# VHH binders against Glucokinase (glk): the designs that were tried, part 9

Target 1, 317 residues: Glucokinase (glk), of Thermotoga maritima (q9x1i0)
Amino acid sequence: MPKLKLIGVDLGGTTFSVGLVSEDGKILKKVTRDTLVENGKEDVIRRIAETILEVSDGEEAPYVGIGSPGSIDRENGIVRFSPNFPDWHNVPLTDELAKRTGKKVFLENDANAFVLGEKWFGAGRGHDHIVALTLGTGIGGGVVTHGYLLTGRDGIGAELGHVVVEPNGPMCNCGTRGCLEAVASATAIRRFLREGYKKYHSSLVYKLAGSPEKADAKHLFDAARQGDRFALMIRDRVVDALARAVAGYIHIFNPEIVIIGGGISRAGEILFGPLREKVVDYIMPSFVGTYEVVASPLVEDAGILGAASIIKERIGG
Short names: E, the ipSAE of ESMFold2; O, the ipSAE of OpenDDE; V2, 0.75 times the mean of E and O plus 0.25 times the DockQ between their complexes.

## First folded at step 1 (VHH)

Design f05 (framework vhh_7nfr_2)
Fold by ESMFold2-Fast, scan of step 1:
Structure f05 (fold): chain B 317 residues (1-317), chain A 121 residues (1-121)
Amino acid sequence: as target 1 above (317 residues)
Amino acid sequence: QVQLQESGGGLVQPGGSLRLSCAASGFTFDDYAMSWVRQAPGEGREWVSSISYSGGYTYYADSVKGRFTIARDNVKNTLYLLMDSLKSDDTAVYYCATEYWGTDLRYFDYWGQGTQVTVSS
């Protein structure tokens, strides 16, 4: 049997990427383009289809996997709603792309696609019980248990970013207070830095950033590495929030591995060292040593590899 | 009714040692990171050390690193600063403080009254 190639589409509000992926997870070709949401859904879909055809030209690649943010119907291939695409309502994305490309298209939520990428190509390989988090602008997560993606009754389960970690904490966009996303996302960190400026204006964070408006997670972790007190305070709050959430996932899912990706995970051991120690403070003694907490090895290609992994999951590997 | 009460300061010779304590009441002590800050005569406040709420992570100013040790006892609701190899430059009022979380519903820092440390011949 010929080795088929996989097409992964990582659909974002600012950019989308299309990759041609080998059966073993090597990216052979990649094209990234501006999404241009303002031009309307028909234009976005057309440009995705054109890019799919471009990366697959001359290749045996009959299947496409798409990771999409928001509410999706994976069985019927419909994007019900996405916060990144305000004019998209019940869009039959897989049918539209199949019509334009001649390929069979599979749809999944982007966070679920991320845990599938880890299962098939990443740190989750060989594991049947995986928890994965992406720490970006928001926080997404996915769960694999007994070797299968956990989707829940209506296919919308594993909203890991919305567990409450600070009962009296910041308001989350979901309408509840103290969600993990409201404390440990890149957006949350930027908010803490802007709010802290009046009291902590002498912090190294603001010197590294050049202004409080430009201060972000990168400047926070760089200042924390240099021992800046304010940066360490925010780092410790983020670590505590993550540790409480991860401890909850450990109690609920009993995973072999907890994989953390996204832009914030690139901070490295300034985040992961404290996090691994802190998780132990919040779990029952019987869970100590039953899991590992690791950074995603897929890094910038996680979205494309996750999307390609949808194909492997749907056709049985 | 949150209270932080420092003790253990005093007069000590250069090279000597002191142990400062901070007794906390009126809040859930083990939910808060805790800090020591000091103020020398005629100078601004200087951060000395911080400890995470569990005690797993400790941080020190370069001026005290290797000489001071911060510790906490969450059963007794007490913060400690163990000060070794004291120098005249360590002369200051030492304050115990909770760290402010910014966007939390808690709109204030708690600060203790301070305890005087004098390093003199």
Scores: ipSAE 0.000, ipTM 0.132, lowest interface PAE 18.3, mean pLDDT 86

Design f06 (framework vhh_h_nbbcii10_fgla)
Fold by ESMFold2-Fast, scan of step 1:
Structure f06 (fold): chain B 317 residues (1-317), chain A 125 residues (1-125)
Amino acid sequence: as target 1 above (317 residues)
Amino acid sequence: QVQLVESGGGLVQPGGSLRLSCAASGFTFSSYWDYALGWFRQAPGQGLEAVAAISGSGGSTYYADSVKGRFTISRDNSKNTLYLQMNSLRAEDTAVYYCAAGYESWLDTSGYDYWGQGTLVTVSS
């Protein structure tokens, strides 16, 4: 009997990626293309379908998993809306792709797909209680409890990036103040670096970046590793915000593991060391030692592996 | 007016312990951005030496090699107070201790805009 291959589609506003994935989570083939949303939904869907067929050519791969940003209807396979796709309203994405590819297609929110990727192929293997965060341009989160994805009443649960960690903190794009995303995202760090330039223009961050407009999280963490005071100040603010949020998730979900991925997680121990220490300051004594806080091992492949994991979750392995 | 006031200094025997406090008035430590806090000391006939520093969030601490493992820096933003717990004191720890608040290098005096008046610690048998 031939071994089943999985197709994972990581759908973004700038690029989309399609991967052919083994049952064991190894990426066998991968194609990345520009999304080109301005060409309209029909062109985007057609090019996704063509890429799926290209990647699966000659392979037994009857199922497709798609991770998408924004508001989705996972049961009916509909993208309701997304800031990344301004002209997309109630697009029946899975039906359109099924027609073009002859495959069974499953849709999930990209942050939920991330925690599923961790459950099936990553650091969440063997765990029934997982909290996952992805620290990118924004902050997404997903939760697995008792072996099942936590979706809530309307499928919109686990918006972990929008918990309030600084009541008097920055405005979040969601319309509230002090959300984790407003403090610890790549966008938040970039904003802090731009705002800080007048006072901290001598910081190593700006010398590494070449200008305040180019300064980002990479330059911040590189400067922090060299002992730059301003970089360490922002790093400490990010760590405190993350520690408060993670402590809240520990109290609410009692997880076995908290997995943090996304571009910012690539900072490594300059982020994770202080974070593990600081979380202990914010939890009840009964929770000490009941969890681990780890970096995602999936790194750049997280989107494709997450998308492929939707298939395993929906068909039961 | 912005002020930092140190307290808790005094005479102590070698091997003893002492806790210094630094109370701020005219500004608050509650800003996660605004204040790097540190302790500096000046021994008789010597220049100003960095002792310890703590970040705005409390997530990072730095210690001079001479005090590592013996001294602990901490902050309580709710009390607007910085602390230095000094254990296993030695005669060479005798100095005037200054607290400082600022925005740049934690173990560099140039990074600090606000300074206390100092409190004398004398370690003598």
Scores: ipSAE 0.000, ipTM 0.098, lowest interface PAE 20.0, mean pLDDT 86

Design g01 (framework vhh_gefurulimab)
Fold by ESMFold2-Fast, scan of step 1:
Structure g01 (fold): chain B 317 residues (1-317), chain A 122 residues (1-122)
Amino acid sequence: as target 1 above (317 residues)
Amino acid sequence: EVQLVESGGGLVKPGGSLRLSCAASGRTFSEYAAAWFRQAPGKEREFVSAITSGGYTTYADSVKGRFTISRDNAKNSLYLQMNSLRAEDTAVYYCAADWGYSLEYPSEYDYWGQGTLVTVSS
């Protein structure tokens, strides 16, 4: 008898992806489409529903998990607001998708979905105490303690990207100063590169990028690997911010593993080597050796697998 | 490419109100943090208020409680409601946009409007 298949929806501002996933985490089919947020919420929801039906055609897949950026109500399946979806205010996303697909739909924050993906299918397998960060345009994170997702009193806990790492640092999109996201995100790195151009215009970063407007984290880490002083300066700032945040999570949560994914994590050992060393400078001696710091193995499929993992978490699978 | 155009400036008496608007051309404005800056005669350009893509707001201490920043992403527009205006608020007001961040420093913003003059005088 074939086991039930899972549908994961990774909802982004630029693209969305829908995957058909086996119970053991194998992606059987995947479709990615442009979100086209400018066409309005009705169009976006309709196209998501059509894509769900397309990937599940001929399959026993009664459940959908959807990971969404922004503020969500997981119990009622509502997207309260999202930076990526300007017209979306208190959208009953799970009800709308259920009407269109005939399936039961579960909603979670995309960063919480990421840690669930790690728990069920990734580097978190076999661990009951997990901290996960995704380093992308912004920084999201999630926490599993005693085998359960940490959501807090009102379901909005574990905003790991918004811990203060530089008290008098840059303004964050959340409205405060010095958050991890304001220092270590892809957006923060782009900002540092543009600010630095006047003083550091001879940096290899700008030669690799072709222009200061096109310079990004990829060019930064490539230049840092070649020993560029300005690139190493920004890399060291990012590493220090991450090390302070991770040290805080180690002190608060006592995790077995800290898993870091997202586009910036693809830099590899130019980031992870210095990070592992610097974390030790910020933790109490009793925590040394109690955790691992690793890159996410899920890579480009993390969003779909995270979304599918919502189903396993919610139905006890 | 984003083009920003301010409107709504003018002459008001102390204690009066004005609403400034900033219209953006292009489809990506909703993804940008946006801010208002001002430059008074003989002074450097200073931060007034910012709003992130997520809707979080920040204000300079000098305008806190008197000014309100807001956005309408469907109209690609940014607004500044200015209440209880003072002579010291006299300046050219600029809207600015940057991708994904609320920033206080003029050098950090990618896109700027032409400016709109606000004069608070008896």
Scores: ipSAE 0.000, ipTM 0.170, lowest interface PAE 15.4, mean pLDDT 86

Design g02 (framework vhh_7z1x_3; at its last look DockQ between E and O 0.25; V2 from the best seeds 0.00; counts 0 for: pae E 20.0 > 2, grease 25.1 > 24.2)
Fold by OpenDDE, look of step 2:
Structure g02 (fold): chain B 317 residues (1-317), chain A 121 residues (1-121)
Amino acid sequence: as target 1 above (317 residues)
Amino acid sequence: QVQLVETGGGLVQPGGSLRLSCTASGFTFSDYSMNWVRQAPGKGLEWLSGISYDSGSTSYADSVKGRFTISRDNAKNTLYLQMNSLQPDDTAVYFCARYEGWDTLYAFDIWGQGTQVTVSS
């Protein structure tokens, strides 16, 4: 009998991706298309449905998981609001897609989807206590405790990127100064590099980038690996911010594993080495040795696999 | 190879003047602040003067303020120190040093070999 396959939808404002995923987490098919939000919600939903049917054609794939940005009613499958989808207000996304595809559809926030992806397909496999961070344009996070996804009273919990790590730090988009996102995201790093150019224009970072406008996290960490002191300084600030946040999460959730994904996580040991060391400085002795800090192995597949993992979470694996 | 080479040192009478030069090679000179430091016999290193990469700012130690003038020609990859009203206490080896600009603890990462300045009657 053919094994059940899963459908994961990674919904974004610019593009959405639909993947056919095996039970063990292998992506068998993947289609990415422009979201074209400007065409209206009906058009977007139609195109998502069509893509779902396309990737699942001829396959036993009765379930769809959708990871979406914004405020999500996960129980009712409703997108309440999303900044990237300005015309979407209380959109019953799961019902609409179910009508069009004939499949059972589940909806989660993209950060929650991320941690679920790790739980079922990534570094979190076999663990019941997981903290996961995605370091990209912004910082998202999810928490699994005692095998359960932490959602909070209103289903909006685990905003791990918006904890204050620098009280007098840079302004975050959320309106608060010093959030982790404002210090340790790719956006933050770019800002640091642009601001630092006048004083540190001779840094290898800018040589690698070609211009301050093009300078990004990749260039930063590349330069840091080569011993560029400016790059190392910025790296250290990022690491300190992350370490403080992670230490807080360790104290709160007592996780078995802290998983860090996203573009920044690709830096490897130049980031994770110091991070692991620095976390120890900020945690109570009783927590030493109780956790691991690791990079997400899902990398580019995190979106699809996260979305697909929603299915496993909802139907029991 | 990154290199700084000082020239212009010598023997001068009290009240006299000298102009030191430091020629840079192996790096983009215009990207770095530059400094003069000296070491007198039996004494430690003494910072004298600094100039920003674009000559936008200069600084001086109190010991040489009003007497010494730091300048640079980025087109020639050369740093200068005009020393006027020299005194016997100014006798030292004079070094030019590149300021990396990353932190205060390791500010100077490249040094010249030094040039001897002797002020004596």
Scores: ipSAE 0.000, ipTM 0.278, lowest interface PAE 11.8, mean pLDDT 91
Fold by ESMFold2-Fast, scan of step 1:
Structure g02 (fold): chain B 317 residues (1-317), chain A 121 residues (1-121)
Amino acid sequence: as target 1 above (317 residues)
Amino acid sequence: QVQLVETGGGLVQPGGSLRLSCTASGFTFSDYSMNWVRQAPGKGLEWLSGISYDSGSTSYADSVKGRFTISRDNAKNTLYLQMNSLQPDDTAVYFCARYEGWDTLYAFDIWGQGTQVTVSS
């Protein structure tokens, strides 16, 4: 009885990564390549397939899981469209890769893959009620309730980044104002830093970054740790937005654990300490102490582990 | 401003050893997990090893487990890779890499030109 090894594909607009993963979530091999979407879908799919075969060479790995951004048809393995792949329309990705690799390929949305990674290999292990957020360029998330992924009626549920946390807040790319993503994403933080430069040009954030165009979440949290008032002001706004969103998820889903990943989660306790305190201000007393708020332990491997977790979810492992 | 400079590569015979160094500047080195990746001719970037900001955890690709050791000196802003029992398949350009997040040009920030390791029989 050979132990099953899993192949996870993290498909991004700028890069894609392919990992060979053990049954218990250890990364055994990992290869990254530039996506080069400008070279056309045929070239991209071919290079993904070649990388799958490279990573799985000599290994018992019959299944591939792929996390993809945008609109997907998980049952038929089709990428309908993605902002990251503007020329891709109804691409039968799993069929094309199965044809080239001889493997069974499964497709899922990247945010849903993230929560599955937490369920199977991360901080969600042993929990049946999980809320997971990834704070990167945008904000994605997923929900597991009663041990099952929450997908909703049409499979598009759990758009956690688009809950309104500031009714009069910034415009979101979804077409409304004040979404969590518009306030607490890495893109939102960069926007606040650019907009704040004229009034707050003496802030330590800009000194650390060297210019307002280079200022990002890392410089913000570094300056906040040193007591910079402008950095603390933006940090507090991000924390308040996250606390309001998390409080909403607590009221709706009654989770055991709220897991936050993505680049911004690397800020550590300068973010998580105030966040845990502020959530209490926005929840009913009966929910106090019923949940944990934690950083994702998967870090840079979250995409690959999430993709590999699709296999476990689909085959009932 | 952010710079990573790899040194210590060279020509070595199978079974030999090399120690690679990566010197970081322009950021707070002790705040970041660091990784070693390599690229063989015609291949993609293969991840080899990672180390947490505090050296509390390390991880290795199966191909190098037991042969390579990752370490860091935060006081010197330097990352190391001790490479033992080198094989011809270890021939590649070796890069140190900082991970910055999800939607980056690379899964890792690679700022140096790397250091060439050639294992010749």
Scores: ipSAE 0.040, ipTM 0.540, lowest interface PAE 7.3, mean pLDDT 87
Fold by ESMFold2, look of step 2:
Structure g02 (fold): chain B 317 residues (1-317), chain A 121 residues (1-121)
Amino acid sequence: as target 1 above (317 residues)
Amino acid sequence: QVQLVETGGGLVQPGGSLRLSCTASGFTFSDYSMNWVRQAPGKGLEWLSGISYDSGSTSYADSVKGRFTISRDNAKNTLYLQMNSLQPDDTAVYFCARYEGWDTLYAFDIWGQGTQVTVSS
């Protein structure tokens, strides 16, 4: 007995991906295209719709979930604005895609889609209280509490990457100083490594990378595993920032599980071991033993799976 | 077994020159930055000079800048210190050291046994 398939759209500023997904989270078909934002919103919408129809040709897939960067009105399927799409103002994305595809389309913010992907397909399965972070170019996050996505009054809640962890720390693109994103993102790590070259040029990080311009989080963690002192210093700063933020989330949300994804999470125990230890330094004693901190199992598929999980969240299943 | 062995020390007259060598074994020499450190009689350790793994960067303490030159030959696993215009207060045991530390300062995990340099008439 064939089952309905899910369509997940991972909308990015540079590329978008459309996946056909089984009800248990297996990606059956995937197409990735350049977004070509410069061609205008009509071209982007048309190309997404064409790709949806391509991916679902010959399949019974009546629903589409789409994860989009920026501020969204999830109830009406509108993208209010997005930094990745500067000319998009109150775009009725779900209606435009529905009329072009004949499908029911659901919209969610991309960071919220990530925690839903974990809830339905990842390490969050079976949990009603989930905090999730994705550590990439920036830091996105989402919260499920009492089984439901936390969205806030205006649908913009759970900006977990912008909690302040270093009051006098680096400038954040959001306009403040010391946000978690400004210390623990892949972008922050690359900046620390480029800034550190003058003083720490003998670090193994730079030999592994070949130059300070190529040094990134992978080189940092590879060097840290080998005992490189500069790499361990930067790793410790990242761990401390994450631990302060995670402790805050633990106090506020009392989660069963804290899930950390994104490219940095591939570091494994050189990151997670110290992180789990350091979190204990920042929590009230009553929280010890009430949570787990784990790496996301979804990794490269998180965007499409998160988008597909929007369908399961909205129609129950 | 990881080892650093200094040679080339000895007695020289004030104003003279001396070249120290440090031969490495038991590790991939070309992967590491290397340093010279000295200890004068009754005094603590004094960092003198450092050189990056590929010779692309060198640095010197003010006390030796302009008089000492650090270099390396990765094909021979050898670090060098050319010392010119030697003075009596350059009298010390000279050590080569491999850089690997737990802090942001120059910190050294592998040391040679040292070679004595004596500057006296």
Scores: ipSAE 0.000, ipTM 0.100, lowest interface PAE 20.0, mean pLDDT 88
ESMFold2 (binder alone), look of step 2: mean pLDDT 86; pTM 0.863

Design g03 (framework vhh_ozoralizumab_d1)
Fold by ESMFold2-Fast, scan of step 1:
Structure g03 (fold): chain B 317 residues (1-317), chain A 120 residues (1-120)
Amino acid sequence: as target 1 above (317 residues)
Amino acid sequence: EVQLVESGGGLVQPGGSLRLSCAASGFTFSDYEMYWVRQAPGKGLEWVSEISWSGDYTKYPDSVKGRFTISRDNAKNTLYLQMNSLRPEDTAVYYCAKYGLEDWSTFDYRGQGTLVTVSS
C-alpha cells in the first residue's frame, strides 16, 4: 500500500509548471518557471528536469506525466512538433527527462491530459463517458468512452475545437473556416471586441477595459451581466457556437457529462445558463436529459492534475 | 479608425512579377485573418488569397495557385502579395481586406486599392 506521489508537468510556450500531486489529486507543491523557448530545446529540457527533481526532493515519486501542446507520439514519448516550439522536431522528450531524473516519464497531448484530469480528479469521477472542452487562448478537448481515452486510429483524434460551427465564419489556424476555436476562444472574443469598437465604441465593455486593445472575455461577460446590448450580442454568438459543437458531441459520443474549463468557463452562469438552453435546440429529442453540462472544478490546477492523471491512466490505476 | 493602404501596383508585361504591400493601422493586425481581393474592369470583387492571423495557413483559388503567394509581417503591420507569372487576366484593382463583425461572409474595411495592369 505505498503512498506514491505523482509528478505532473504542464508544458506551455510561455511558462511550464511542475506539481507534486497526491494519489487523490491534491497539489502538495508547485513550481512555475518561464519556458524561454528561445534559449533552445536542450536548455528547456534541462530546466524541466531540474524542476522535477526540486519538487520531488525527499518524496517517493517515481513517475512523471507531461501534457504537451501539438503533435505527440505517446507510445515513444516524442514531441513531433508544436506551434509554441518552432525549433522542436521529433524531440524524444520522455527519454531525455528519464535520463536526467531517473524517473519513468509519460507523455500525452495537453487537451487529452485535461479530460484525464477530469476523469481521475475532477467532475468526470465516476463517469465512463466524458466530453471535456477547455476554452482558453485556443480551444482543446478530449473524450473518454467506456472508461478509455479516445485517441483514434493514429492517436490524433478528438480535435473538438476544430469542428465547423459557422460554415462562412472566420478563418482558423488549422486552415479551415468557421471552427469552434475561431468563434468561441479568448482570441476570437478579443478579435470581435476590437472589430466592434468603431460601431459600438459606447459599449460598457470598452469603459470597463479602458481601451479596445485591453478588452477581453472578462470585460465582455462583466458588461453582459449588466445588460450591455453589444456584450450580449457577442455572448449569444459564443453560446450559439458552443451549443452547436456540444450538440454534435452529444450525437456522436452520447456522453454522461460535458465538462467545460479554461479561462472563459470562469464566466459562470452568464455562459452556462444560455448554453444549456441552446444545446436543446440542436439535439434530437431522444438525447434530452441524457447528459449534464458543467464547469470544470479544477481551475488553475487543471494542467498539473491532467498531467498527473496520465500516470494513473498508463499504470492501470 | 481602421486604415488599409495598398501599394506596389503598376504596369508589367505578361510573365512578369510584382509585389503588393498593405500597411494596416487602427487595429491589432496580428489578431485578424487578412485577404487580398481584386476587381477586374466591369466585374465584381474576386477573392485572390487569404492568410491566418499567425501566417501559418494560406489559401488560394485555382486561378492563382502556384503563381501568387500571400505573406504577412505582424511586427510591421504589413500584408504582402507576391505575384509571379502574371497574365493579362490578372489585370485588376487589388484590395487588402478583412472580415467585419456583423457579416463574416463579406469583406469589410478594405483599402483604396492598387492598380495592376498586365499588358505588352
Scores: ipSAE 0.000, ipTM 0.205, lowest interface PAE 14.4, mean pLDDT 87

Design g04 (framework vhh_7ocj_1)
Fold by ESMFold2-Fast, scan of step 1:
Structure g04 (fold): chain B 317 residues (1-317), chain A 118 residues (1-118)
Amino acid sequence: as target 1 above (317 residues)
Amino acid sequence: QVQLVESGGGLVQAGGSLRLSCAASGFTFSDYYMGWYRQAPGKQRELVAAISSGGETRYGDFVKGRFTISRGNAKNTVYLQMNSLSVEDTAVYYCAAWEYDLGSYDYWGQGTQVTVSS
């Protein structure tokens, strides 16, 4: 019997990627293209379908998984709305792609797809109780408990990026104050760097970036590794916010593992070392030693592997 | 009074055959794409087969080589010939009609149950 292959679609506002994935989670083929949102939803969907057929040409790959940002109806395969696609309202994405490709298409929220990727192909393998967090432009998260994805009553649960960690903190795009996303996202870090320039213009962060407008999380963590005081101050604020959020997840979900991915997680031990230490300050003594906090091993393929994992979850492995 | 009415479903043994029919009324049938979808309990709806107004066909990967879609414009009917049936083909089968290739489905039938026993 030939081994079945999976297709994962990582759908972004700037680019989308389509990967051909082995049943064991190896990327066999990958194509990335500009999304070109300005050309309208019909053009975007057509180009996704064409790329799916290109990647799967000559392969036994009857299933497609798609992780989408925003509000989705997973049962009916509808994108209700997405911040990356302002003109998309109640788009029957899975039906439209199935018509074009002849394949069975599954849809899931991108943050839920991320935790599924960890469960099936990543650091979550062998674990029934997983909390996963992705630190990118925004912050998404997902939860697996008793081996099952936690979706809540209306399928919109596990909005882990929107827990309040600084009650008097920055305004979040969700309309509340002090959310984890408002403090620890890549967008939040860029905002802190721009706001800090007047007082901390001599920081190594701005020298490495070349200008305050170009300063981002990479420059922050590079400067922090060199002992820059301002960079360490922002790093410590991000760590404290993450530690408070993670402590809350530990109290609520009692997970075996907390997995952190996304671009910011690439900082490595300058983030994870202090984070592991700080979490202990915010949990009850009975939880000490009951969990691990780890970086996602899936790195730049996380979106494709997460999308492919939707297939495994829906067909039972 | 737009209607899509499916018929031909039922119980069949593995390896057997069934022919589904979908009778359409209330729209200009010959101008529309016609297709068959299926949905098992707790599973997502999936494409089985589609046929354009010009007779071009598309099939879901799970049914290629086993199922054949056809249309009779004079009778406003679309057909699905299902051969070499397996227990995995057990589902409610829905007839659908739509005008544009990437558009939403305009009309759905009520569905017909197909049950394949081992």
Scores: ipSAE 0.000, ipTM 0.183, lowest interface PAE 21.2, mean pLDDT 87

